# VH-VL binders against b0r0t1r1705to1887, part 28

Target 1, 183 residues: b0r0t1r1705to1887
Amino acid sequence: RLRVLADVSGSMYRFNGVDGRLERSMEAVCMVMEALESYEHKFKYDITGHSGDGFDIELVRCDKVPKNNKERLKVLKTMHAHSQFCMSGDYTLEGTEHAIRELAHEEADEHFVIVLSDANLERYGISPDRFARVLTSNPQVNAFAIFIGSLGDQADRLQKTLPAGRSFVAMDTKEIPQILQQI
Key: E = the ipSAE of ESMFold2; O = the ipSAE of OpenDDE; V2 = 0.75 times the mean of E and O plus 0.25 times the DockQ between their complexes.

## First folded at step 13 (VH-VL; framework fv_ifabotuzumab)

Design s6 (at its last look DockQ between E and O 0.72; V2 from the best seeds 0.00; counts 0 for: pae E 4.7 > 2)
Fold by ESMFold2, look of step 13:
Structure s6 (fold): chain C 183 residues (1-183), chain A 120 residues (1-120), chain B 107 residues (1-107)
Amino acid sequence: as target 1 above (183 residues)
Amino acid sequence: QVQLVQSGAEVKKPGASVKVSCKASGYTFDDYYMNWVRQAPGQGLEWMGEINPYSGNTNYDEKFQGRVTMTRDTSISTAYMELSRLRSDDTAVYYCAREGDYGNYAMDVWGQGTTVTVSS
Amino acid sequence: DIQMTQSPSFLSASVGDRVTITCRASQSISSYLAWYQQKPEKAPKRLIYKASTRQSGVPSRFSGSGSGTEFTLTISSLQPEDFATYYCQQYYRWPLTFGQGTKLEIK
């Protein structure tokens, strides 16, 4: 059982023109949907978003995963629209805690939570130490972070702070399927 | 109602150990980190460490490393703090305090405190 | 370790007064700051978390502000039950640390 968390906050929209962060996040979500399409029999997955509006924003339901490019585009359009009009704020820690707690109570062989995030936790006002504790808070849930960024020094600093084997850096969104295979 | 009820006052001699209990009620014990904080007479608050009641994992202030042990018994919703090799400057009130969750990560519920007096 | 410094250490005021207590962190803690009230012989009680969010059940006369390294707790109109010691506490980085306290006394 696998839950993927995506950042659809207002900062993703507002700074997209500077560094393409929203487009990279949307590409990452698309790569996840495509990578898992051939593994539906092995993985039950969903994708939820977090923003200033909350942390349970449904992007992909596990009982209604997109099966074609039209449906995948609809997911991406939802991400784009939400980031444009959502309230200020960030729910990365809360969303990750919620996902871990919710999945721990579900029946499955293994539980996975994957957080797709920009490498700039400090810009969001997020304590790296507290995020690291959240990722390792429940030994029954395998929680990971995949950082999508063009800022290598920021990504390296965050990877050093986070638990070994619980964080990955994707300098290019094409790396995401390979990272998912490692997990 | 959420409550933390601690064990009674203790008088100890230098070199001894003390174990303080903290019994939780009114919430899911496993879901919230438990902290231990002490306060010497007339002094401020001093964080000692934390325990994840679900996993048993602990994180101690380095000042207490090697002397403090934090444990829990989830079957009776009780956390424990043991401090060994007591010194007179360990005389203090010891509190257990629950950490909140979902953006509410500061200590939101405190026990009544346990007075530990260390004297010859 | 992140040092938390409160000022003033003592404050004398009258019922109805507006009071401000400040707290400075030795390095940025974003908004990971809480304020506690402690009365004699009692455990601390949380008033504010996340720098400015008031705990449910805490009167609206209590407010918090600040981010980064500088924070304030304001009591807009003191009541008799507000005379106590107040502590700030950062929860950004372990070990968790408290300010030294501010004792608020009746004038």
Scores: ipSAE 0.318, ipTM 0.740, lowest interface PAE 4.7, mean pLDDT 82
Fold by OpenDDE, look of step 13:
Structure s6 (fold): chain C 183 residues (1-183), chain A 120 residues (1-120), chain B 107 residues (1-107)
Amino acid sequence: as target 1 above (183 residues)
Amino acid sequence: QVQLVQSGAEVKKPGASVKVSCKASGYTFDDYYMNWVRQAPGQGLEWMGEINPYSGNTNYDEKFQGRVTMTRDTSISTAYMELSRLRSDDTAVYYCAREGDYGNYAMDVWGQGTTVTVSS
Amino acid sequence: DIQMTQSPSFLSASVGDRVTITCRASQSISSYLAWYQQKPEKAPKRLIYKASTRQSGVPSRFSGSGSGTEFTLTISSLQPEDFATYYCQQYYRWPLTFGQGTKLEIK
């Protein structure tokens, strides 16, 4: 059982014109969906978003995963639209914690939570230490963070702060499939 | 109602150990971190450490590392804090306090405190 | 460690007064700041968390503000039951640290 958590907060839209963060996030989600297509028979996955509106925003349901590019595009459009009109706020920690908690109650051989996040957690007011604590909060759930961003230095610093093996840096969204294979 | 009830006052000699208990009720014990904070007479609050009741994972302030042990019994929703090699300056009121949602909301519920007196 | 410095350490005021307590962090803690009230022989009580969110049941006269390194607790109109010691606390990084406290006494 796998849950992917995506950031669809307002800041993603608001600053997209500056650094393309929403586009990168959408690309990342697309890469995840594409990468997981060949494994749908092996495990169930869903994609949940977080924003100022909440931390359980349905993007992809485990019983109805995208089957083609058209359906994947619909997911991306949903992300874009939500980030544009949602309330301000960031629920990375709450969303991660919720994901871990929810998945822990699901019947599966293994449980995974993957958080797609920018490398600028601190800029968003997110404590790296607290994030680390959340990621390791349940030993039955394997939680990981994939940092997607153009700021390599920030990502490296975060990776050093987080528990070993629990974070990955994707400077290019094309690296995400390989990262997923490592998990 | 949510509450934390701590064990009674303790009087110890230097070099001894003390174990304080904190029984939780009114909420899911495993869903909240348990913090321990002490307060010397007439002094401020000092964080000692925390425990994840579910996993048993702990984080201690370095000041107490090697001398403090935090544990829990989930079957009775009780957290324990043991402090060894007691010194006179360990005399304080010790509090347990739950921290909700993995640190997003700080310590919202506190025990009534346990007075520990260390004297020759 | 992140040092939290409160100002003032002692404050005398009268009922009805507007009171402001400041808390400074040695480094940015974003909004991971809580305010506690402690009365003699009692456990601390959380008033504010996330810098500005008021605990349920806390009177509206209490408010918190600030982000980064500067934070303030304001009591708009002091009531008799508000005389106590107040502490700020950061929970941004381990170890968690408290301010030294501000004792609010009646003038």
Scores: ipSAE 0.528, ipTM 0.849, lowest interface PAE 1.1, mean pLDDT 92
ESMFold2 (binder alone), look of step 13: mean pLDDT 93; pTM 0.946

## First folded at step 14 (VH-VL; framework fv_ifabotuzumab)

Design u1 (at its last look DockQ between E and O 0.68; V2 from the best seeds 0.00; counts 0 for: pae E 8.4 > 2)
Fold by OpenDDE, look of step 14:
Structure u1 (fold): chain C 183 residues (1-183), chain A 120 residues (1-120), chain B 107 residues (1-107)
Amino acid sequence: as target 1 above (183 residues)
Amino acid sequence: QVQLVQSGAEVKKPGASVKVSCKASGYTFTDYYMNWVRQAPGQGLEWMGEINPYSGNTNYDEKFQGRVTMTRDTSISTAYMELSRLRSDDTAVYYCAREGDYGNYAMDVWGQGTTVTVSS
Amino acid sequence: DIQMTQSPSFLSASVGDRVTITCRASQSISSYLAWYQQKPEKAPKRLIYKASTRQSGVPSRFSGSGSGTEFTLTISSLQPEDFATYYCQQYWYYPLTFGQGTKLEIK
C-alpha cells in the first residue's frame, strides 16, 4: 500500500511564475504516475494533495489510477486548478500525519507514504525536526520525503536533520522513478 | 473527556530513583506524543523529553540523558517517567502533557502534576 | 538550544487593563510558539498555539501574534481570573524550550 502526498497549496501557483514550483510539482506527480503504472499489480497506490483547503485532497484514487496520458493530464489539471483557487496555507505535516495514520489501519504487507515537497520547508513554516518526527512516527508505515528542485544547500541541511534513508533529493524530476525504485 | 491522571507525591533520598505514572483517558493513547515537563519550586517550566506511545521511541533533553527513562504501557494507556540518581535539585513538580496532532501541536492536555521531593 | 526570553518577568495591572507580554526567540521559530497560563499549584493550560491560534474554550480577550523571533500575548481587558503566570514555548527545535515566565499580578 502506497500513498503519495503532493503539495497543491496556493503558494505553488502564486510563485510558479517565479521559480516554476507548481510545474515541477506537477511534473513530479506525473513521473510518479508513470513510474507506478507498471507496478499496479504489485501494490495499490493513491495520490493525495494538501493545501489551505485541507490535507486530504483526492487527486488519484486507488481504484481509479490513471491508465494513459489523457488521464494523467486530468490529474495535473486538477492540481493546477486547485492550487489556483484554494485558500492559503500549508498542511505538509498534517497531510503526512494523516496519510501515515490512515495507511496504518489498512491491510497490506507493507505501507509506504511518499511526500513530494520543496526542499525549502522553512520558507513554508515547516519545521524540519517536526517533519522528521512525523516521518518516523509509525514504524509500521515507511514514510519518505522526496524534495524536488531543491537548491543544493537546502537539500544538504534537510538531509542532516532528517533520518538517514528517509529523504531523497531530486534535482531533476526525471530522477524520481529511480528514487522510487530505491524505496 | 480527555484527561491525564498522574501518580501521587514522592519523597526520595539522594541517589534513589523515582518513577511517576501518567494514565491517559478519553482519547487514543498511541496517537499522541507524551511530554514530560518539570517545575522546580518557584521556577519556570523545563521540558524533559517526549515519548511516542505507539513505538516507544523517546527524545530526551541532553540535561537528563542517562538519568531519565520514559516508557509506556499501551494496555492501560499509561506513560511512565523514571528519574534515577536523584539530587536535591530534582525536587520539583513533574507533569505529563500530551502534544496535540494535525497542526494542533504543543501541549494541549496536562496532568495534575506529581510532586517529587529529594531530601537527605 | 533556543532561548526564549519573556518580557517583562513581572507585570502589575488592574482589572480592565490591556496587557501585552512579549516573547523573543534566539532564532527564528516561524510560528511554532505556544502560550501557557499557570495558576498557583495548578498545571499549565495552553492558551495559544501556532503563535496566534486560540485554544478552544479560551476567551477572545486572549490573542497571540508574531512570527520568526518576536511574539506577543495580549489580553485586551484583564479579568480577575487572568492573574497568573504566563509562559511561552517554542516547538520548532529540539529540545523544546520555555520562556522564563511572566507573573501577572494585581495592582
Scores: ipSAE 0.883, ipTM 0.939, lowest interface PAE 0.6, mean pLDDT 94
Fold by ESMFold2, look of step 14:
Structure u1 (fold): chain C 183 residues (1-183), chain A 120 residues (1-120), chain B 107 residues (1-107)
Amino acid sequence: as target 1 above (183 residues)
Amino acid sequence: QVQLVQSGAEVKKPGASVKVSCKASGYTFTDYYMNWVRQAPGQGLEWMGEINPYSGNTNYDEKFQGRVTMTRDTSISTAYMELSRLRSDDTAVYYCAREGDYGNYAMDVWGQGTTVTVSS
Amino acid sequence: DIQMTQSPSFLSASVGDRVTITCRASQSISSYLAWYQQKPEKAPKRLIYKASTRQSGVPSRFSGSGSGTEFTLTISSLQPEDFATYYCQQYWYYPLTFGQGTKLEIK
């Protein structure tokens, strides 16, 4: 069982012109959907968003995963629309913790949580130590972070804090399918 | 109804050890970190450390490193704190306290406290 | 370690008064600050978390504000049951640390 978390906050929309953060998040979600397309026999997955309005925003249901490019585009349009009208705020820690706890109670052979992040946690006032604690809070749930973009220095610092094999850097969103195979 | 119930008061001699229990009810024990906080007579609150009840992983304040051991038994939803090589200045009320929900890591539910007196 | 300093350490006030208690952190802790109330022989009770969010069941006369390094707890109209010791606590950095406490007494 696999849950992917994406940031759809108003700050993603409002600052997208500065650093392209919303575009990267949407590309990452698209790559996840495409990468998991042929693994439906192995993975039951969903994708949820978090924002200043909350951390349980349904983007892809596990029983209604997109099957073609039209459906995948609809998911991306939902991300864009939500971020456009939502309040600013960062619920990364809270959303990750919620996902881990919720999945821990589901019946499955293995539980996975993947957090898509632009590695800008310090800008949001998120301590790397707190994030590491959240990712490892339940060993029954395999929680990972995928850092997207050219912020390698911040990603390097986070990787040194996080347990081995629990964080990955995607310099290009096209690397995400390969990273998912490592997970 | 979330509740933490601690073991009763203890009187110990210097050099001994004490083990305080904290039984949780009304919530999923393994979903929340458990903290231990002490308060010497007439003094403020002092964080001692925490334990992840699911994994057993601990994080102690440096002041107690080497003397404190925090454990749990998930089958009975009980956390334990053991403090060894007791000194007279370890006389205090010891509290267990549960972390809050979803990013709210401040302690939201406290046990009633266990008085430990260390005297020779 | 993050040092939390409360002021005042002791405060005397009358029922109906407005009081404020200040807590300062030695480094920025963003908004990760909690306030606790403790009555004699009782465990602490959380009043406020994330600097300004009131715990469910806490009367609206209690409010918190601040971010970064300076935080304030305000009680807008003291009631007889509010006479207690108040502690701030940061939960952003390990180890978790408390202020030294503010004892609020009846004049």
Scores: ipSAE 0.012, ipTM 0.607, lowest interface PAE 8.4, mean pLDDT 78
ESMFold2 (binder alone), look of step 14: mean pLDDT 93; pTM 0.951

Design u2 (at its last look DockQ between E and O 0.81; V2 from the best seeds 0.00; counts 0 for: pae E 3.4 > 2)
Fold by OpenDDE, look of step 14:
Structure u2 (fold): chain C 183 residues (1-183), chain A 121 residues (1-121), chain B 107 residues (1-107)
Amino acid sequence: as target 1 above (183 residues)
Amino acid sequence: QVQLVQSGAEVKKPGASVKVSCKASGYTFTDYYMNWVRQAPGQGLEWMGEINPYSGNTNYDEKFQGRVTMTRDTSISTAYMELSRLRSDDTAVYYCAREGDYYGNYAMDVWGQGTTVTVSS
Amino acid sequence: DIQMTQSPSFLSASVGDRVTITCRASQSISSYLAWYQQKPEKAPKRLIYKASTRQSGVPSRFSGSGSGTEFTLTISSLQPEDFATYYCQQYWRYPLTFGQGTKLEIK
C-alpha cells in the first residue's frame, strides 16, 4: 500500500511564474504515475494533495488510477486548478501525519508514504525537525520525502536534519522513477 | 478527562538513580509524544527529552545524554523517565507533558502534577 | 540550540492593566512558539500555541502574536488570577527550549 502526498497549496501557483514550482510538482506527480503503472499488479496506490483547504485532497484514488496520458493529464489539471483557487496555507506535516495514520490501519504487507515536497521547507514555515519526527512516527509505515527541484545547498541541509535514508533529492523530475525504485 | 498522573516524591543519594512514572488516561496514549521537563527550585523550565509511545523512539537533550532513559509501557499507558548518576543539581520537580495534536498544533497541552526529586548526601 | 529570551524577567502590574511580555528567539522559529502560565507549586498550563492560537478554555484577554524571532504575549486587562510566571517555548528545533520566564507580580 502506497500513498503519495503532493503539495497543491496556493503558493505553488502564486510563485510558479518565479521558479516553476507548480510545474515541477505536476511533472513529479506525472513521473510517479508513470513509474507506478507497471507495478499496479503488486500494490495499490493513491495520490493525495494538501493545501490551505485541507490535507486530504483526492487526486488519484486507489481504485481508479490513471490508465493513459489523458487520465494523467486530468490529474495534473486538477492539481493546477486547486492550487489556483485554494485557500492559503500549508499542511505538509498534517498531511504526512494523516497519511501515515490512515495507511497504518489498512491491510497490507508493507505501507509506504511518499511526500513530494520542495526543499525550502523553512520558507513555508515547516520545521525540518518536526518533519523528520513525523516521517519516523510509525515504524509500520515507511515514510519518505522526495524533494524536487531543490538547490543543492538546501538539499544538503535537509539531508543532515532528516533521518538517513528517509529523504531523497530529485534535481530533475526524471530522477523520480529511479528514486522510487530505491524505496 | 485527559490527565497525567505521576509517581510520588523521591529522595536519593548522589550517584543513585531515580525512575519517575507518568500514567496517562482519557486519550490514546500512543497518539501523542510524551515530554519530560524539569524545574529546579526557583528556576525555569528545562526540557529533557521526549518519547514516542508508539515506537519507543526517543530524543534527548544532549545535556542528559547517557544519563536519561525514557521508556513506556503501552499496556498500562505509562511513561517512565530514569535519571542515573544523580547529583545535587538534579534536585528538581520533574514533569511529564503530552505534546501534539492531530492538526499539527504541537505543544505541551497536558501536564502531570510533577514529581519532586531531591538529591542530597 | 535556540535561545529564548523573555523580557522583562519581572513585571509588576495592577489589576486591570494591559500587560505585554516579549519573547525573542536567537533564530527564526516561524510560528513554532508556545506560551505557558505557571502558578506556584503547580504545573505549567499552555495558554497559546502556534504563536497566536489560544488554548481552549483560556480567557480571551490572553493573546499571542509574532512570527520569526519576535513574539508577544498580551493580557488586555489583568485579572487577580493572572499573577503568575509565564514562559515561552520554541518547538521549531531540537532541543526544545524555554525562555527564562517572566514573573508577573502584584504592584
Scores: ipSAE 0.864, ipTM 0.929, lowest interface PAE 0.6, mean pLDDT 93
Fold by ESMFold2, look of step 14:
Structure u2 (fold): chain C 183 residues (1-183), chain A 121 residues (1-121), chain B 107 residues (1-107)
Amino acid sequence: as target 1 above (183 residues)
Amino acid sequence: QVQLVQSGAEVKKPGASVKVSCKASGYTFTDYYMNWVRQAPGQGLEWMGEINPYSGNTNYDEKFQGRVTMTRDTSISTAYMELSRLRSDDTAVYYCAREGDYYGNYAMDVWGQGTTVTVSS
Amino acid sequence: DIQMTQSPSFLSASVGDRVTITCRASQSISSYLAWYQQKPEKAPKRLIYKASTRQSGVPSRFSGSGSGTEFTLTISSLQPEDFATYYCQQYWRYPLTFGQGTKLEIK
């Protein structure tokens, strides 16, 4: 059982013209949907968003996963629309904790939580120490972070803070399917 | 409603150890981290460490690493803090404190009544 | 370690006064700051977390503000039960650290 968390905050929309952050997040979500397309027999998955409005924003339901490019585009349009109108604020920690607790109660052979993020946690006001603790908070839930588009000092520093094998760097969103296969 | 009840006061000699208990009620014990904080007479608050009651994992302030052991018994919803090789400057009130709700609220929200530990020659 | 410095250490005030206590962090802690109230021989009580969010049951006369390195606790109209020692605490990075405290007494 797999839950993927994506950032759909208002800051993603407002600063997208500056650094392309919303576009990267949308592309990452698209790559996840495509990568999991061939794994339907192994995974029951959903994708949820977090923003200033909360951390349980439904992007992909596990009973209605997109099966073609039109449906995947609809998910991306929902991300864009939500980020345009939502409150400011970051719920990465809260959303990850919520996902871990919720999945721990589901009956499944294995439970996975994957957090899609950039390496800019400190500048987003997210404590790296708290994030590391959240990822390892429940040994029955395998929680991972995928840092997108970051090679720099920030990504390397975060990988050293996070437990071994619990964080990955995708320099290009096209690497996400391969990273998911490792998980 | 949510309540933390600690064991009673203790008097110890230097070099001994002390084990303070903290019994939780009114909430799901394994869902919230437990912290230990002490306060020497007339002084401020000092964080000692934390334990995840679900996994048993701990994180200690370096000052206490090697002298402190935090454990729990989930069957009776009780956390423990043991401090060894006591010194006179370990004389303090020791508190257990639950970390806040699990939705990213990591500050301590419910405190035990405190356990006075006196270390004297 | 992140050092937390409160100002003032001691404050004398009258019922009805508006008081402000400041807390400065040695490095940015974003909004990962809590305020506690402690009365003599009692356990601390959380007033504020995440810099500005009041604990349930805390009167609205208590407010917190700030982010980064500078934070304030304001009591808009002191009541007799507010005379206590106040502590700030960061939970941005381990180890968790407290300010040295601000004792608020009756003038």
Scores: ipSAE 0.374, ipTM 0.749, lowest interface PAE 3.4, mean pLDDT 81
ESMFold2 (binder alone), look of step 14: mean pLDDT 92; pTM 0.948

Design u3 (at its last look DockQ between E and O 0.90; V2 from the best seeds 0.00; counts 0 for: pae E 4.4 > 2)
Fold by OpenDDE, look of step 14:
Structure u3 (fold): chain C 183 residues (1-183), chain A 120 residues (1-120), chain B 107 residues (1-107)
Amino acid sequence: as target 1 above (183 residues)
Amino acid sequence: QVQLVQSGAEVKKPGASVKVSCKASGYTFTDYYMNWVRQAPGQGLEWMGEINPYSGNTNYDEKFQGRVTMTRDTSISTAYMELSRLRSDDTAVYYCAREGDYGNWAMDVWGQGTTVTVSS
Amino acid sequence: DIQMTQSPSFLSASVGDRVTITCRASQSISSYLAWYQQKPEKAPKRLIYKASTRQSGVPSRFSGSGSGTEFTLTISSLQPEDFATYYCQQYWRYPLTFGQGTKLEIK
């Protein structure tokens, strides 16, 4: 059982023109969907978003995963639309905690939570220490963070704070499939 | 009702150990981190550490590293804090305090406190 | 460690007064700040968390504000039961740390 958590907060849209963060997020989600396509027989996965509207925003359902590019694009459009009109707020930690807690109650051989995030956690008011605690809050659930488009320095600092082996840095979204294979 | 009930007052000699218990009720014990905070007479609050009751993982303040041990018994929803090599300046009221979840962090429920007196 | 400094350490006020207590963090803690009220021989009680969110059951006269390094607890109209010691606490980084406290006394 796998859940991917994506940031679809308003800040993603608001600052996309500045640094392309929403585009990177969408690309990341797309890479994840593409990467998991070949493993659908092994993994039951869903994708959930978090924003100011909440931390359980349905993007991809386990029973209805995208089967082609058209369906993937629909997911991306949903992300874009949500980020454009949602309330302000970041619920990365809450979403992660929720994902972990929910998955823990589901029957599966293994449980995974993958958080797609920006490496600039502090900028968004996200405590790295708290994030680390959340990721390791339940040994039954293997929770990981993939930081996308991160500055090297920021990524290094996060790596020091986060548990070993629980965080990955993707300077390019194209690296995400490889990272997923490592998980 | 969510409640934390701590063990009774303790009087110890220097060099001894004390173990304080904190029994939780009214909620799922393993779903919430448990903190321990102490308060010396007439002084402020001092965080000692936390434990994840589910995993048993702990985080201690460096000041107490090597002397404090936090444990839990999930079968009876009880957290324990043991402080060893006691000294006079360990005299304080010790509190267990639950930390909230889902952004409701910080300590939302407190035990009544346990007075520990260290004297020769 | 993140140092939390409250001001003032002591405050005398009258019933009906507007009271403000300040808490300063040695570094930015975003909104990871809580306020506690403690009465003599009682356990602390959380009033505010996430800098500005009021705990359920806490009167509306209590409010928290601030972000980053500067935070304030405000009691809009002091009531007799509000005379107590107040503590701020950051939970941004380990170790968790408290302010030294503000004792609010009746004038």
Scores: ipSAE 0.829, ipTM 0.922, lowest interface PAE 0.7, mean pLDDT 94
Fold by ESMFold2, look of step 14:
Structure u3 (fold): chain C 183 residues (1-183), chain A 120 residues (1-120), chain B 107 residues (1-107)
Amino acid sequence: as target 1 above (183 residues)
Amino acid sequence: QVQLVQSGAEVKKPGASVKVSCKASGYTFTDYYMNWVRQAPGQGLEWMGEINPYSGNTNYDEKFQGRVTMTRDTSISTAYMELSRLRSDDTAVYYCAREGDYGNWAMDVWGQGTTVTVSS
Amino acid sequence: DIQMTQSPSFLSASVGDRVTITCRASQSISSYLAWYQQKPEKAPKRLIYKASTRQSGVPSRFSGSGSGTEFTLTISSLQPEDFATYYCQQYWRYPLTFGQGTKLEIK
């Protein structure tokens, strides 16, 4: 059982013109959906979003996963629309904690939570220590972070702070499928 | 009604150990981290460490590493803190304190405190 | 370790006064700050978390503000039951640390 968390906050929309962050997040979500397409018989998954309006924003239901490119485009349009009209803010830690707790109660052989995140946690007001604690809070749930589009020392410093083997850096979104295979 | 009830006062000699219990009620014990905080007479609050009651994992302040052990018994919703090799400056009131959930990790519910006196 | 410094350490005030207590962190803690009230011989009680969010059941005369390194607790109209010791506490990084306390006494 697998839950993927994505940022759909207003800051993703407002700063997309500066650094392409919303486009990268949408590409990452698309790459996740495509990578898992061939593994639907092995994985029950969903994708949820978080923003200043809350966490647990449904992007992909586990019983209605996208089956073609048209349906995947609808998911991406939902991400874009939500980020356009929501307040800036972040529920990454709350959403991750909630996801881990929910998945721990579901019947499955293995439980996975993957958090798609920007390495700039401090500017989002996200404590690396608290994030590390959340990722390791439940031994029955394997929680991981994938840092997208982050470069250089910021991502490297975060990987050293976070638990070993629980964080990955994707310099480009095409690296996402390779990272998912490692998980 | 969320409630934390601690064990009674203890008087110990230097070099002994003390084990303080904290019984939780009114909530799902394993869903919330438990912290231990002490307060020496006339002094401020000092964080000692935390335990995840679900996993049993702990995180201690470096000052207490090697002397403190935090445990729990989930069948009776009870957390424990044991401090060994006691010395006179360990005389304090010891509190258990529950964190909130979903990112609300400041301590939201406190036990009544347990006075531990260390004297020869 | 993140050192938390409260000011003042001691405050005398009258019922009805507006009082402020400040808390400074030795490094940025974002908004990961809580305020506690402790009366003599009692356990602390959480008033504010996340720097500015008032806990349910806490009177509206209590408010918190600040982010980064500087935070304030304000009591807009002091009541007799508000005479206590107040502590700030950061939960941004381990170890968790408290301010030294501010004792608020009646004039």
Scores: ipSAE 0.337, ipTM 0.752, lowest interface PAE 4.4, mean pLDDT 81
ESMFold2 (binder alone), look of step 14: mean pLDDT 93; pTM 0.947

